Miniprotein binders against Phosphatase IMPL1, chloroplastic (IMPL1). Designs and how they scored, part 13

Target 1, 311 residues: Phosphatase IMPL1, chloroplastic (IMPL1), of Arabidopsis thaliana (Mouse-ear cress) (q94f00)
Amino acid sequence: VLSEVSDQTRYPRIGAKTTGTISPAHLLEVVELAAKTGAEVVMEAVNKPRNITYKGLSDLVTDTDKASEAAILEVVKKNFSDHLILGEEGGIIGDSSSDYLWCIDPLDGTTNFAHGYPSFAVSVGVLYRGNPAAASVVEFVGGPMCWNTRTFSATAGGGALCNGQKIHVSKTDAVERALLITGFGYEHDDAWSTNMELFKEFTDVSRGVRRLGAAAVDMCHVALGIAESYWEYRLKPWDMAAGVLIVEEAGGAVTRMDGGKFSVFDRSVLVSNGVLHPKLLERIAPATENLKSKGIDFSLWFKPEDYHTEL
Short names: E, the ipSAE of ESMFold2; O, the ipSAE of OpenDDE; V2, 0.75 times the mean of E and O plus 0.25 times the DockQ between their complexes.

## First folded at step 8 (miniprotein)

Design V8 (from V6 with W69R; at its last look DockQ between E and O 0.68; V2 from the best seeds 0.00; counts 0 for: pae E 2.0 > 1.5)
Fold by ESMFold2, look of step 8:
Formats: structure tokens, C-alpha cells, sequence
Structure V8 (fold): chain B 311 residues (1-311), chain A 80 residues (1-80)
């Protein structure tokens, strides 16, 4: 279905050129099964009491996160015993020579999960030689009394799906009619302050800016065409690996916030419906260059030294 | 014939169906997904371990979703 992929001569593709020795069909099946299996664990927890004590709530989040991760890894290891896992501290888990590295967020949007606010997900991406090859995100929707899920998936060159249906980014061609999304980290540093100013500026010129609280969900909303863009500083590979491929395969554009070629190991991301990308960069890129002039490095920060990449 | 062998054969059919789908051969792809689902149902009948049964059930659900999508594409093409 090559006719469903937009011409992206303005921005380089970020997905893998090949899935290597494992077929796209097989990788896609395993990322979907892994993400759905982790989401089953999370679904069992969505109606458990949100305990009044902060410690009890923190334990619920931690226990759910760990159980989801274990369930996901069981599926991955059952299918690919020699694949590598990107660890929580950014190193490689495993000692094989595999070109495949899994970037897993077993519970994206932990604050939202803790509150029962319906914007959180399980996110599973697999890289081939450093580039996203297949992805799945299971999004929780509805909220208390009405919990449900929907599953996003993609493989490099294979298009993007939601619940088995082909999806495509929106065709909105003016920022004034765009619904935008961003997020903020916990550190109130120069990147945070810059993004607060970008938030303010974009609320003045767009249809609105959302701060929903789950990066994988935000990117899936862009891929689904219900929002036009998402950006954030300081994300980690497991926050981005699945979502960026899903956006690209839905016909969107993916760059760093300075407009440069995106890598999953970078610390900034801008995704959009493509047609708006240059207009969004007119404000975002100069703000990001100003941060870089102060010595903030957003490039390849999480690139593992011992994982073979073409980066 | 073991559940493992049935799962392997179902995967081979799924891979062929996936490529036919990408080539626009939607009716043939749909028939292969149906055959793969029948093999998974046979594997589920033989499997006794609850975790392995749930894994097979999850694969059946996934293949059914793909088959239903193809059915919708085929019906839309007939209306045009």
C-alpha cells in the first residue's frame, strides 16, 4: 500500500528501511500481542481503589507498571529470545549480537493512571539497527464506569492502523484551525520555561493546546487525525519509539524540535500532520536553538554505546 | 499434531495473507486469514495450559480483527 504513504521529501523518514531477517508481518504481530498483553494487566488494575494514602497509590502504580512490563517481556522472549531490551537507565539488557532493541513503556501516563483520568497507554516499539521497525500502543479510554481500549499499530513501510482500520493524519492546513498537544517534564528549567512560552503563544494562534499527560497517547491522536501536532522536550526512547513510527506511517512528519532529523535517542520531538510542520517550526525551532545556545544538548543523549546502529 | 506445530502453520498463513493484503489481493488474503484462524482454534482445543490458551486466544482475536477489516474493504470495493 505504498500509495498511502505521503511524499516526505521535506523531512527524512525515521522508520527502518527494512525489518531485517524478521518479516514485517511477524514483528507487527509480536508488538501488538506484547502491547495487548501488558494492557490486560493494566485493565485489571483500572478499577482498583485509589487509596487515600499516597504510599498506597504509589504502590498501585509501581506494582501495575512492573506487572505490565513482566507480561510484555514474557511475550517478547517467547518469540525472540535473543533480542535486546533498552533498560530504564539507558543501557542494553542482553549480550547477544541482535540488531533488534525493544523500547517499552509498560504504563505511559502514570499520574493519569493514578487518578483514573483516561489518558494513559502501554507502548511497545522495536528498533532495527536504531530505527523504529514496528510499534503498538494500547490506549485506555472512557474512564471510570466506562473503561475501554483501542490499539494503534504500525510497521515501517506498512502504514498505521487503529483497531485494524487504516488511519491517516488530518489535512488541516492552517495553525489557526489546529488542535495542538504538548507536555511538560518535572524539572522547571530553561526547557520548561521555553515550552511554557510556546504553550502560551500557540494558545493565542491555534484552536487550542492540550496538555493530556501521556506522550504515546498524544502521538496516536496526531496519527488518528484528531489533533494536528505534538511536541515535547526531554522524553526518553521508550516514550517515543512506538508513537513516532505510528505518526510517520499515518502520513505525518517527525523531527527534532530544532527541525533536525529525529532519532529515538534524542531528547526532543515534534510530530505533526506534515502540512503544518514548517509553520510549527517557525516558532518552535528558534526557541529550541536558543536553548542550544545556552548549552542544552538535545541530540543522541540516550544512544547506547554497545548497540549496533546506523546512526 | 501439537499446538506448537499448528501455531507455526497459522503464522505461515498469516504472513502470506499479510503480503497479499499489501499487494491488493484482498479476497485471497481474507481466505488465508480464515484458514489461519481455523488452525488457531484447533491449537486452542488441544492446549491445556491457561497462559498458553490465553496467548492463542489473543492471536485469534488479532487475526479476526484483520479479517474483518479485509471484509469491509472488499464490500466497499463492490459498491463502487
Amino acid sequence: as target 1 above (311 residues)
Amino acid sequence: MTPEELLRQAQELMERAWYLDRQGDYEEALELYKEAIELLLQALRLETDPKERRYIERRIELYMERAERLKEIIEEMKRQ
Scores: ipSAE 0.544, ipTM 0.854, lowest interface PAE 2.0, mean pLDDT 89
Fold by OpenDDE base, look of step 8:
Structure V8 (fold): chain B 311 residues (1-311), chain A 80 residues (1-80)
Amino acid sequence: as target 1 above (311 residues)
Amino acid sequence: MTPEELLRQAQELMERAWYLDRQGDYEEALELYKEAIELLLQALRLETDPKERRYIERRIELYMERAERLKEIIEEMKRQ
């Protein structure tokens, strides 16, 4: 009986090997509570009449982001007063000597939220020594007149869940049968141009490329198996920390877009169902290496100076 | 018991339930989640602060969601 070599992830795992002194269950509970608490604030704002004025819309986004982050921070600080926090709006808060770093996006997909376009999310991930240990993403689905949520969660080595049900990446093994996802930042430079060419190329050879506009949601759709891959340049740690763990724990692969070992502090990410990952890298990696050769900065960013990592 | 003591005991039960669930001991995990929910409901009856009450209610919802999924798993296993 040839022992089927367990599908050892061909790529280095990004998830934490341990959750330290705090149990995975306790970390998961607080991550889920934090994300749900932020999502309550966002849900209240989604149902408010949107003033069609540009100022009123910008104010609603800003007020919702800040209120969601404040609600998430209250939950994290209540349970773990000594943990380090990296929030989109609040920056770095807490003790830099902590092994735990919370990466918080209180509203991923602000443009979608502003327009009432599905989907957007609250994204909460916690790192142990720089590796994702637990994650929760609350996705807002449906749209006007039918807003609902679904919750994704994971722990390192614990598997990924959607609404408490175990999820898995797809088994699609051909790019021609794949639905792919990508995103674009606001800077229309060489990295943007390179990703536009990748978008064109993959649109030609696949069943299509989606541009949804919420990185954490896009990763959760790969983890759910309704899409085969997502990639993007220049995401922040809070955009990626939860989603990459959820993909890996759903049986997917996570790398840099050059195929290197991924950190949440990297300036490129490729997530996939694992099976397609080599075929995607055949196209994405040369394009990314070309950007590096042009002197585009791919060094680690938004890493707190004194934060200890086992990267 | 104080609300804080009840919350701590509920946390200990939840952690045990989570490990049992990961081991495939779904029936025992389900019972521990039910016990944890009962402790949280007791804490909620004693808690007067509106913020703390909302926090306890969210924990109850999380444990109830997992308990319901465990029931579904157990029922599916009985049909196989």
Scores: ipSAE 0.336, ipTM 0.731, lowest interface PAE 1.4, mean pLDDT 92
Fold by ESMFold2-Fast, scan of step 10:
Structure V8 (fold): chain B 311 residues (1-311), chain A 80 residues (1-80)
Amino acid sequence: as target 1 above (311 residues)
Amino acid sequence: MTPEELLRQAQELMERAWYLDRQGDYEEALELYKEAIELLLQALRLETDPKERRYIERRIELYMERAERLKEIIEEMKRQ
């Protein structure tokens, strides 16, 4: 947990302060059931033959993603027929007047899934008036011949769990002793080239930087305390909604790359174990100012039209 | 008696258990989780639809996972 008496090292919490008429426990049960149901669909597909043709692999990914999404949507709608849902590629379903917005990534790390590389997940988060209220991520581990899952969950103010056990971020207080994680988008623009330079610089000054390929997994690894920080540009709400709450509830810090207050509709994120957050921001600041000077857009995106937020 | 009534009562007990768990009242929380699981098992015995049965099984699995951790915490506290 972040210190209440050290304002210089405390960042605004992103978790919802209330969940309205639906209890946090009820929201938690439904995000966990939804993620678990989607993960069962993905698990059925992990050992399917990988065709040597590119088309065959793309079909497997697409089919698995759609089936997982359908399974997740069914659980959410069964429990809350009037809630708003935001899926991958900005697909919106349901009532825009709802205070509850479900952000669903039915298969995070599709390239890893296609290759059978053990770093992909099902991610389900629910927001109350724009703020994360409950979250679950089912991580796929082991790989071929030994597939298994590890389940993460959190509620705003309720702490974070992994396989039913409370978890917390690491206490590492020096970048030189830190293991960091980042990711890269498909566009080779100014953000991409700037992040390649950050990757190089952080690789030199830390114990190492990993590029695992699944944002939800990366954030859960920070929450679990096996990595100290994760940052990435050009993320969508479904990439972040669950993972950021799990990090915050495990005692971590979540901000924009410039240290500002984070929203799941922001295009980039920095998560950390908290104690390293100011040190990381100090090293990142020149890159952030460079991107701002080049006119890179840090405005919100993929917020459904008319969705009421208390950001 | 009906599966729907059993599922509703199980959820109410789970919500109470979750609240007590957050307050550090682990022994009382565990007893409520156990009662909720028992009601879910009763509902599972009455349910004939395979899809609904699997949904109840997933709920039981979630409740059991936290209940097992609470048992461990309680045992550790007693070893003080």
Scores: ipSAE 0.748, ipTM 0.921, lowest interface PAE 1.2, mean pLDDT 89
ESMFold2 (binder alone), look of step 8: mean pLDDT 85; pTM 0.814

Design V9 (from V6 with W18F; at its last look DockQ between E and O 0.03; V2 from the best seeds 0.00; counts 0 for: pae E 11.9 > 1.5, placed apart)
Fold by ESMFold2, look of step 8:
Structure V9 (fold): chain B 311 residues (1-311), chain A 80 residues (1-80)
Amino acid sequence: as target 1 above (311 residues)
Amino acid sequence: MTPEELLRQAQELMERAFYLDRQGDYEEALELYKEAIELLLQALRLETDPKERRYIERRIELYMERAEWLKEIIEEMKRQ
């Protein structure tokens, strides 16, 4: 519905205006099947022992990543043999002239997975000419002795679902009552240092800031309405493509951390319940501009060569 | 009919069901999801490849999840 795509006139929508020659229903079905198929591989692996050698644990993570990606690719290729695919583990494959680009994270939150800490997911998004068209995230919950999943999904203009039920961001309208989420990379560079200061400051003024360790999960929690915002620097397309559409289709707002129009090939994201977005940017945007002044690169990255976009 | 023909027919029903679902025509959408599930069950009975059987089972699960949500919302609409 075109009126739904214009509900957030304050910030540009990031979802595709059309799904092209493939219907929204067809894309949604395949993206959900792909994510669930990858999640079946991950579910098998969560039942394996964790009290093994460090090398054995590292191999478990690597083997699970690769097997999940292979399972996801099988579903995508079965349905769309010529689409471009950008996977964390397998790189870029497919027809470079395709308007469709699949951004796949076969195991988002690998440290959490290795420890059995219940915040990790399979994340599958598909772009049409550079804009998110359909998305699914299968989140692992419960933890050891109690593993379960829930499936988030969305299509551009179609709303967001969790386990088949429509979801919406929270209505919280004050930062003082907000639960916030962020993440940190392992490199302790200027972006890391800036975000540590943002973390400190927002802990002082909100109900708390979580550092959960899986970007796709964090964005789904915003879409579900159990958290109000998520931000992070130095993310890659497969970290963001699915989660951002799910947030937007749940009624949330999506921008770069400088407040500019978001692209999946950007290096940072701020998502929120919408009503809080301007208040969050009052602190986050100046911090991000300071990083640019220090020479931190915010140009597009991981965009496949020759992939046509309307960005 | 082959499993591939049944899967194609189920996809056509699902696309119509999805459209009706987005328009808020939930009772008609629910009936089409049920018909799509019936076709997928027939395809599952004919399919012998374990990977293809799992694919069909996952499709059935997706349609059943949405159908259950539609039943709940239809009941809520009747109470109001």
Scores: ipSAE 0.000, ipTM 0.458, lowest interface PAE 11.9, mean pLDDT 88
Fold by OpenDDE base, look of step 8:
Structure V9 (fold): chain B 311 residues (1-311), chain A 80 residues (1-80)
Amino acid sequence: as target 1 above (311 residues)
Amino acid sequence: MTPEELLRQAQELMERAFYLDRQGDYEEALELYKEAIELLLQALRLETDPKERRYIERRIELYMERAEWLKEIIEEMKRQ
């Protein structure tokens, strides 16, 4: 009896096959330390008076992003001086010959942070030869007068954790019973309009679509099982690298929005609880293929030159 | 077979094993991990590059560790 390869094997795994020469435990320790160190900087900033002036908010965001990234970079460089780093603010730093690439978002959900709206996160993922090997996301929750954090972490093959407890995606098997999540970039082009139509369609057929505004947080909510799926176009590697591993290790599925094999350098992502993944693709994949047919660029992006990948 | 082809096949087995492991099909997962280890050992015998050798050795260690843990789970399940 060919055991029906259940829904989780329908899609290629995105997680690294190995953590290379560094143990998963050691990678996880440094990833968690890096994310927590960045989160301490962000926590100090969340309680600062937000000047309602456009400049004052922009300066606070920029200063917090840079200070968080600098703190994360110090941890990574102290532990792994030869590793390659791809940061949102700092760009590419380190040795391109390294098999390890750190993808760092020092503050995912900058708009939410600026407004004091929950949630936002510090997101740190490390790739081994282009595949996520370890991840940590520190989510800021609650909001003004009640700020707190929870920490998501994963290693390839090690499972996903929230505050040290094992987490799993939901078992929801019907879109009509699902809570979905999506995001929107700042470019209001054909990809934006296509995702607006997807948002409308899924809002009609599901229990609702959330637009939270922090990609790493959204993925962690899928991994936690409080949402069934998240999708978005044109995320950067640092937006996705940690969250996609956490979802996969929580028992979820990760693909491109066309259903193809996902890389953190792709310009589309769909994560889900696995069970709903085919049903989501029935709508999302044709819409994405239509964008491709219109000549919208979905080629890999922000991949460092000379970085060796087993993609 | 080339080391690269052996590594590819070992990966396919590992992906299936990891899936079955997540489903609680520990006996079938264990067999696939064993098969993957055998392919990796063959690759290691053919690989001459020290960097790639270390990579293969580490994969063997990881799959062996998981295989031993699966044996323990299977034994505990048989005692219940």
Scores: ipSAE 0.000, ipTM 0.200, lowest interface PAE 11.8, mean pLDDT 90
ESMFold2 (binder alone), look of step 8: mean pLDDT 84; pTM 0.799

## First folded at step 10 (miniprotein)

Design c65M (from V10 with E65M)
Fold by ESMFold2-Fast, scan of step 10:
Parts: sequence; structure tokens; C-alpha cells
Structure c65M (fold): chain B 311 residues (1-311), chain A 80 residues (1-80)
Amino acid sequence: as target 1 above (311 residues)
Amino acid sequence: MTPEELLRQAQELMERAYYLDRQGDYEEALELYKEAIELLLQALRLETDPKERRYIERRIELYMMRAERLKEIIEEMKRQ
């Protein structure tokens, strides 16, 4: 361990300590190829006409999502035919006894994609025995008439890159100078209501809170240092697996919203630049504990039954 | 060499480049990335299937992103 002693508050690392028989470099190459291949499919669709009818937009989104997923699956299967894959509807493909679980979001930010708003991504993460081992996110930037992409990647212990350049979280040390991000699910339950209150509170004390609508993009923006934190309740493994590793490897902190050790199968995430993490938890952790006392379920979800984890 | 052998050798060189890069041996890492890219270009010349050709092109593009950044780092280090 290169740095075990830090003068700043530290949180348990979530990245895999080993990747077994497959090297981190090999896993990195495949997650990058998979994400890039899916992103090329999405790029072909960004300039297709946006039909004003509900059915037209829904078909474009669904067709693009399926085509992107098929392209990603082909790359993963070509390299690792016996690995387990978790798709965005919770569907499981492949060998459930595998130590390697691929968490794929072929089109993160579908509403943004439908409208041509430049905040969506292809996200591919691979876990080894439940812990993130390698990750890549291809972010779509620019928007109509100037679409382009930005490629993020990381391996556990290997650092984080954006377009081949090493990236690091910001050094911002006060909430009053922070730009924060959050997101909301479709269910208007106590978790939604609680997060609306957190949004209001943090809007008042920070430079602002954004609601961009793509979890993988939001986490990559924290890793890049252009935002200080992102938090959200009720995220699924495919929403988080890649982004959390990229944040951690960029020097950020990753916990549950109660401050506990994070797992990709948890139902809440708080990522930050690290130095602000305790200050954010002062408001977020009590709110999350209150939700538990009201009976909101924070047990692990979408973990395949036969998938062995070392959480 | 067969395309499959070229692709395997390119992967081995990339893995070595990755570990040298992690330990800050940027000049040696860059040379291995360059060699890996040359092997991928040789495989590309032999491959006739459009889908496999595009797969090789994507690998080249990914290797080039890091190689280009390493060139910049090395040039910056020479100026310092």
C-alpha cells in the first residue's frame, strides 16, 4: 500500500484488491472497447429526427438502447464467453458462477438522449467478486450540430483517465464554493421527498445543485473536478458500477448516503472530492437514517443469486 | 504471423506498456504502445471482415489516446 496514512478523512476503498487470473490491463482494454463500440451505435442515432409523438421518441430510445446493448455484449462475449452480465432491466446473461460481473448501461440518460440534450453516456463496469475492477464511460458532449465524445476509464488501483489524460477530483474545501449534483427516481416516496429537501438545503448553502439526468455523467464530472459531489437514492448497479470506480481512482470518496461502506448493489450513493465528504454527510446521513426508521428498504438489490461477493 | 498472433502480441505489449506507465516509466511505455500499434496496423492490413477491421481500428484509437498523452508528458518533462 503506497499511501495508508492520510492527514484527511479517509473512507474504505471499494475497488477490487485483485482481479484474479485476468490482468487489470486486459479488463481495462475490454471495458474501453465495449463502451466505445456501444457509443458508436449511439452516435449514429444522435442526429435522427426527434418525432414529437410519444411513440416515435420511445421507439428511437428503445431501438438505440437495444442496438448499443447488443454491440457491447458482442465485445464482452468475444473476449470472455464465460462471464456474467447484468443488463439494465435486471436481466442476467451468462455463467452465474463467474467471479466477473459486467454491469452495463448501454444508454444512460435516455430522456436527455430523446431530446438531444448533451448529457448521456454509455457505461460499462466489470466487478471481480462484487468489487469494481475496471470501468469506462463514454460521455456525449456538444449537442446538436457539434456532437462529440469524452472517454473516461479506470482500473482498481490504476488511477482514472479522461481521453488518455490522468484526472483528479477538485480541491474545493467549502460547501459554499461547491457545485453539487443530484438526481431523482420516478417514484415520489419518502426518499424522493427527503432528497427534494436536501436539494433545497444544499441549493441555499452552495454555489448550486444541478439535476442533469445521467448518473454516469454526474459521477465522471466529479472525477474530472468540475463538480464537487453527486448523490442519489435508488440507483441500480448498472447506474453506478463504472462511475464509482472512476471517482475513487480520481482521488474521490465513495460511500452510501448514511456514510457506510458502499457496494455496487446498495441503493444509495454519495460521491465527492473527498475533502468535502464529511461536511456533506453532516446533512445527508441523518436524513438517510431517518428514512431507514420510516421503513425505507436499503438492503442490497439486483445482486445475482449465484454471484459470489467479497463485500 | 497470423492476424490472431499479431493481435495477441499487441495485447501483451499493451499490458507491459500499461504497467510501465503506472510506475512512471513514460518513455519505455510509449515505445511499447508504438510497437503494439504497429502490430495492430499489420493485423488490420491482413483482415478482410469489416466488423473485425473496425474492432482493430477501435483498439488502435484507444492505444493512440494514451500514447499521444505520453508524448506530451515526455515533452513537458524535457522542458522542466
Scores: ipSAE 0.724, ipTM 0.916, lowest interface PAE 1.4, mean pLDDT 90

Design c65Q (from V10 with E65Q)
Fold by ESMFold2-Fast, scan of step 10:
Structure c65Q (fold): chain B 311 residues (1-311), chain A 80 residues (1-80)
Amino acid sequence: as target 1 above (311 residues)
Amino acid sequence: MTPEELLRQAQELMERAYYLDRQGDYEEALELYKEAIELLLQALRLETDPKERRYIERRIELYMQRAERLKEIIEEMKRQ
């Protein structure tokens, strides 16, 4: 009797409509190989004895991050020597004339990695003219004595997979039954205090809000259907590029925290299972508009100069 | 046949398998993934560089992961 309309159709899709001369299948293979290669470096490091001195842990994180990044870059360059790459801290490799921009996070959740807490990932996304085209995230689970991984992947229009199995967002339709996720940057400004207030409000009205500390993992958990939403201010392109495509291809919705059309270069993201998206925006969008009125900068960031986008 | 030629052929089969997979043609996609894996195994037997060997092994692992899921889907569909 009832006809159901997907809330996903309410919000503009962010995935690339075409991938130019390189097939989606080829882009998928390379993001998966790149993420897998980086994850093997990280897995080697989690199984090594930890030096418990402060400097020893910092060195382990830095060395692992660099080695993972080198491994990922090697795979990308082996396959596409002329593509543009954006790494952590805004490092750019290659020519801005490329339509393909690789956004890589070789170790998302470095604090968790340092402590052996099982919430960190390798994240690799590729954009075509500014829009996510293919993505892979390798999540680390289990923790000390039982480390394992889950591999997530997606192509624009191709659906999302976890360990090769198709995944979908949850069908939870009430905030009171939802498990939500958020994160916080290290800057304690108005955006930070506003999100702390959102955390309090949503904790009171939902089943709980998690702060796990790895954006790519958090977005993959929404895509997998084990959480209903994730939002955060001040995320960088490498934090978001892969996860947002995986959420959208799992049937979720992706917007800015003001409800506007999302770009990987935006400074806020709200991902959800779709059906809850309008209910979440009722609380989040006014708070985000208030931050704009206070002078918080939400202009695009880390978009390489002269990189051509069709946002 | 060189490892490079085998790897190129495997990629072409994988790309075709990917499109069939997206269309829900799981049985045909599985057969193409199996052929691609066999070509990758042949390339692995010929390759002597440790780094290239590991790269081929990673490709095999990815193809096998999807192939195993397709087997499960096909078996489930048969229970109709």
Scores: ipSAE 0.741, ipTM 0.919, lowest interface PAE 1.4, mean pLDDT 90

Design d51W (from V10 with K51W)
Fold by ESMFold2-Fast, scan of step 10:
Structure d51W (fold): chain B 311 residues (1-311), chain A 80 residues (1-80)
Amino acid sequence: as target 1 above (311 residues)
Amino acid sequence: MTPEELLRQAQELMERAYYLDRQGDYEEALELYKEAIELLLQALRLETDPWERRYIERRIELYMERAERLKEIIEEMKRQ
């Protein structure tokens, strides 16, 4: 007999069942090269002076973000000139008839980057007909005077790696022993208020809840097994596309915060080590349903017009 | 052999190595990664464009990282 932590509450897989004419290995190589190339741009900027004025700090962030994005785009276009690309802030480049959609966050955790706080990343995911096919996240660690990187990657059905080593989610089976993560975004609406309440409640019943400020890093920490769960309302596709695949391929579970089947274009995500997922949903799902009842919009967003999906 | 032909052959070897790796055929996968790396090194010696050279170097780094991990796995299996 399996223990209470067994596979009793298995959730639908989100990863693409096929990648069409381009092999998973080829997609993996290109997402890794794209993320690595963007990360080299970011690494060059980590030791630049952090000007105390708004203008100086904003310029450093904007310049680094744009340079990282340009570097990533060059790698993607070199390999797949006919693919569709969705960048941060919803910018779309390329052929809308493509089955392949690249979701790029060239600098996830811009506030952390601005302050030199070691929790930010370059995140690159590729979808096949709406479903994650391959992913890479380059996490920045160490901080001032000792910057380094940790690289995560995954393909649908191929497992997840960190620095070339296979990784798996934790086996923690009690919320009281769990380290949890969340984020809050910048708009202080009903979803923000609801998540502040969840933060307080989960802080009381767990080992603690972290608010690190970079969604891709947060999801990779769940995949690595150093945290048990991450959830957040109102994330965009470029915030989630890579991290959700890495979690799923590390053996974790991915759903909407109401427990429904997740799409990269959904406005909420709950990732976990799987075994804790139903226990987390006991508190999170009712809160999310209450937001829907209040008229908060959870319809799909940022799906490019005419992009074909099998959601 | 042209740089383009070397890069194409390295890609084919890497894809075969990837599938063997995922099936747990670590020793065979390692040998194919080593062959792919050698082809990339040959292409790097012929390439003069700085951007293309760095791109090939990044590919070598990715293949080497997985190859080193496979060596560790194989060594651990032999110690059993």
Scores: ipSAE 0.754, ipTM 0.925, lowest interface PAE 1.3, mean pLDDT 90

Design d51Y (from V10 with K51Y)
Fold by ESMFold2-Fast, scan of step 10:
Structure d51Y (fold): chain B 311 residues (1-311), chain A 80 residues (1-80)
Amino acid sequence: as target 1 above (311 residues)
Amino acid sequence: MTPEELLRQAQELMERAYYLDRQGDYEEALELYKEAIELLLQALRLETDPYERRYIERRIELYMERAERLKEIIEEMKRQ
């Protein structure tokens, strides 16, 4: 599709140009199996009683997160015993001499999961020399009484799928007709207040801005074409690695919130349907530059020491 | 063939199916996915370890999902 190709070439692509000795097809099968296995663990937990005391909800989340992570790790290690793995909270397993880095979020949207709100996911991405190579996200839909899943996947250069069907970003070309998404971290610093201002400004000029609470779900909704953009400050590699590749392979654009070339180790992300990307950056990039001038740190983070990258 | 050999052959067929699929050779890709699924079903009949059996079942589910989409694409192309 020529128009989608032109949109994709406007911003530097983030997907890996090659995957080395392991085929894209093999990486795809393993990310899909890993995400599916973790999602089965989460599905067993969705109907467990929600204890309204803080401690009871926290225990359910922690137990589910750990069990999902263990299940995902077993699949990855079964297939690639020598690969490097970066889990939630920055845990690293393996040797940095590997070109392959697995970025795993075993339960994205933990607050939503705790409340039974249908916006959470299992997210698994694999990088080759720092660049996304393959990805899968299993989204939980329906909610109490009718839980189900839909599965997203992509390989670099291979396109994006939802439940085995090819997907593409929307063709919406005006912010006034756009549905936008953002998220907020737990820390109420200058980045938080700046993004609240962006939320207010974009709410006024668009059809609305959503705060759903699961970054991987939000990015997959952009890839599916049911929202036009997602942006957030202070996301970690496991929050982004899978979703950004799925967006790019669905024909979308991925940059930092200052408009620069994105890596999963950056502290900001803007994804969109491509067509709206310049219009979004017109407001978002100056706000992000202002945060840099105020001393907010946007240096790379959570990159394993000595992991070789071609960023 | 051992379960291990069947699983290896299924992977090789799946990789070929993947590349044909990406090239738009949907009919050829579908036939290879069907063959890979049959090998996985044979491996499942021979496997006794519960973890390995569930792992094979998940692979079958993934291959079947893409095979069903390819059938739909082929049928739609024929109607046009």
Scores: ipSAE 0.777, ipTM 0.930, lowest interface PAE 1.1, mean pLDDT 90

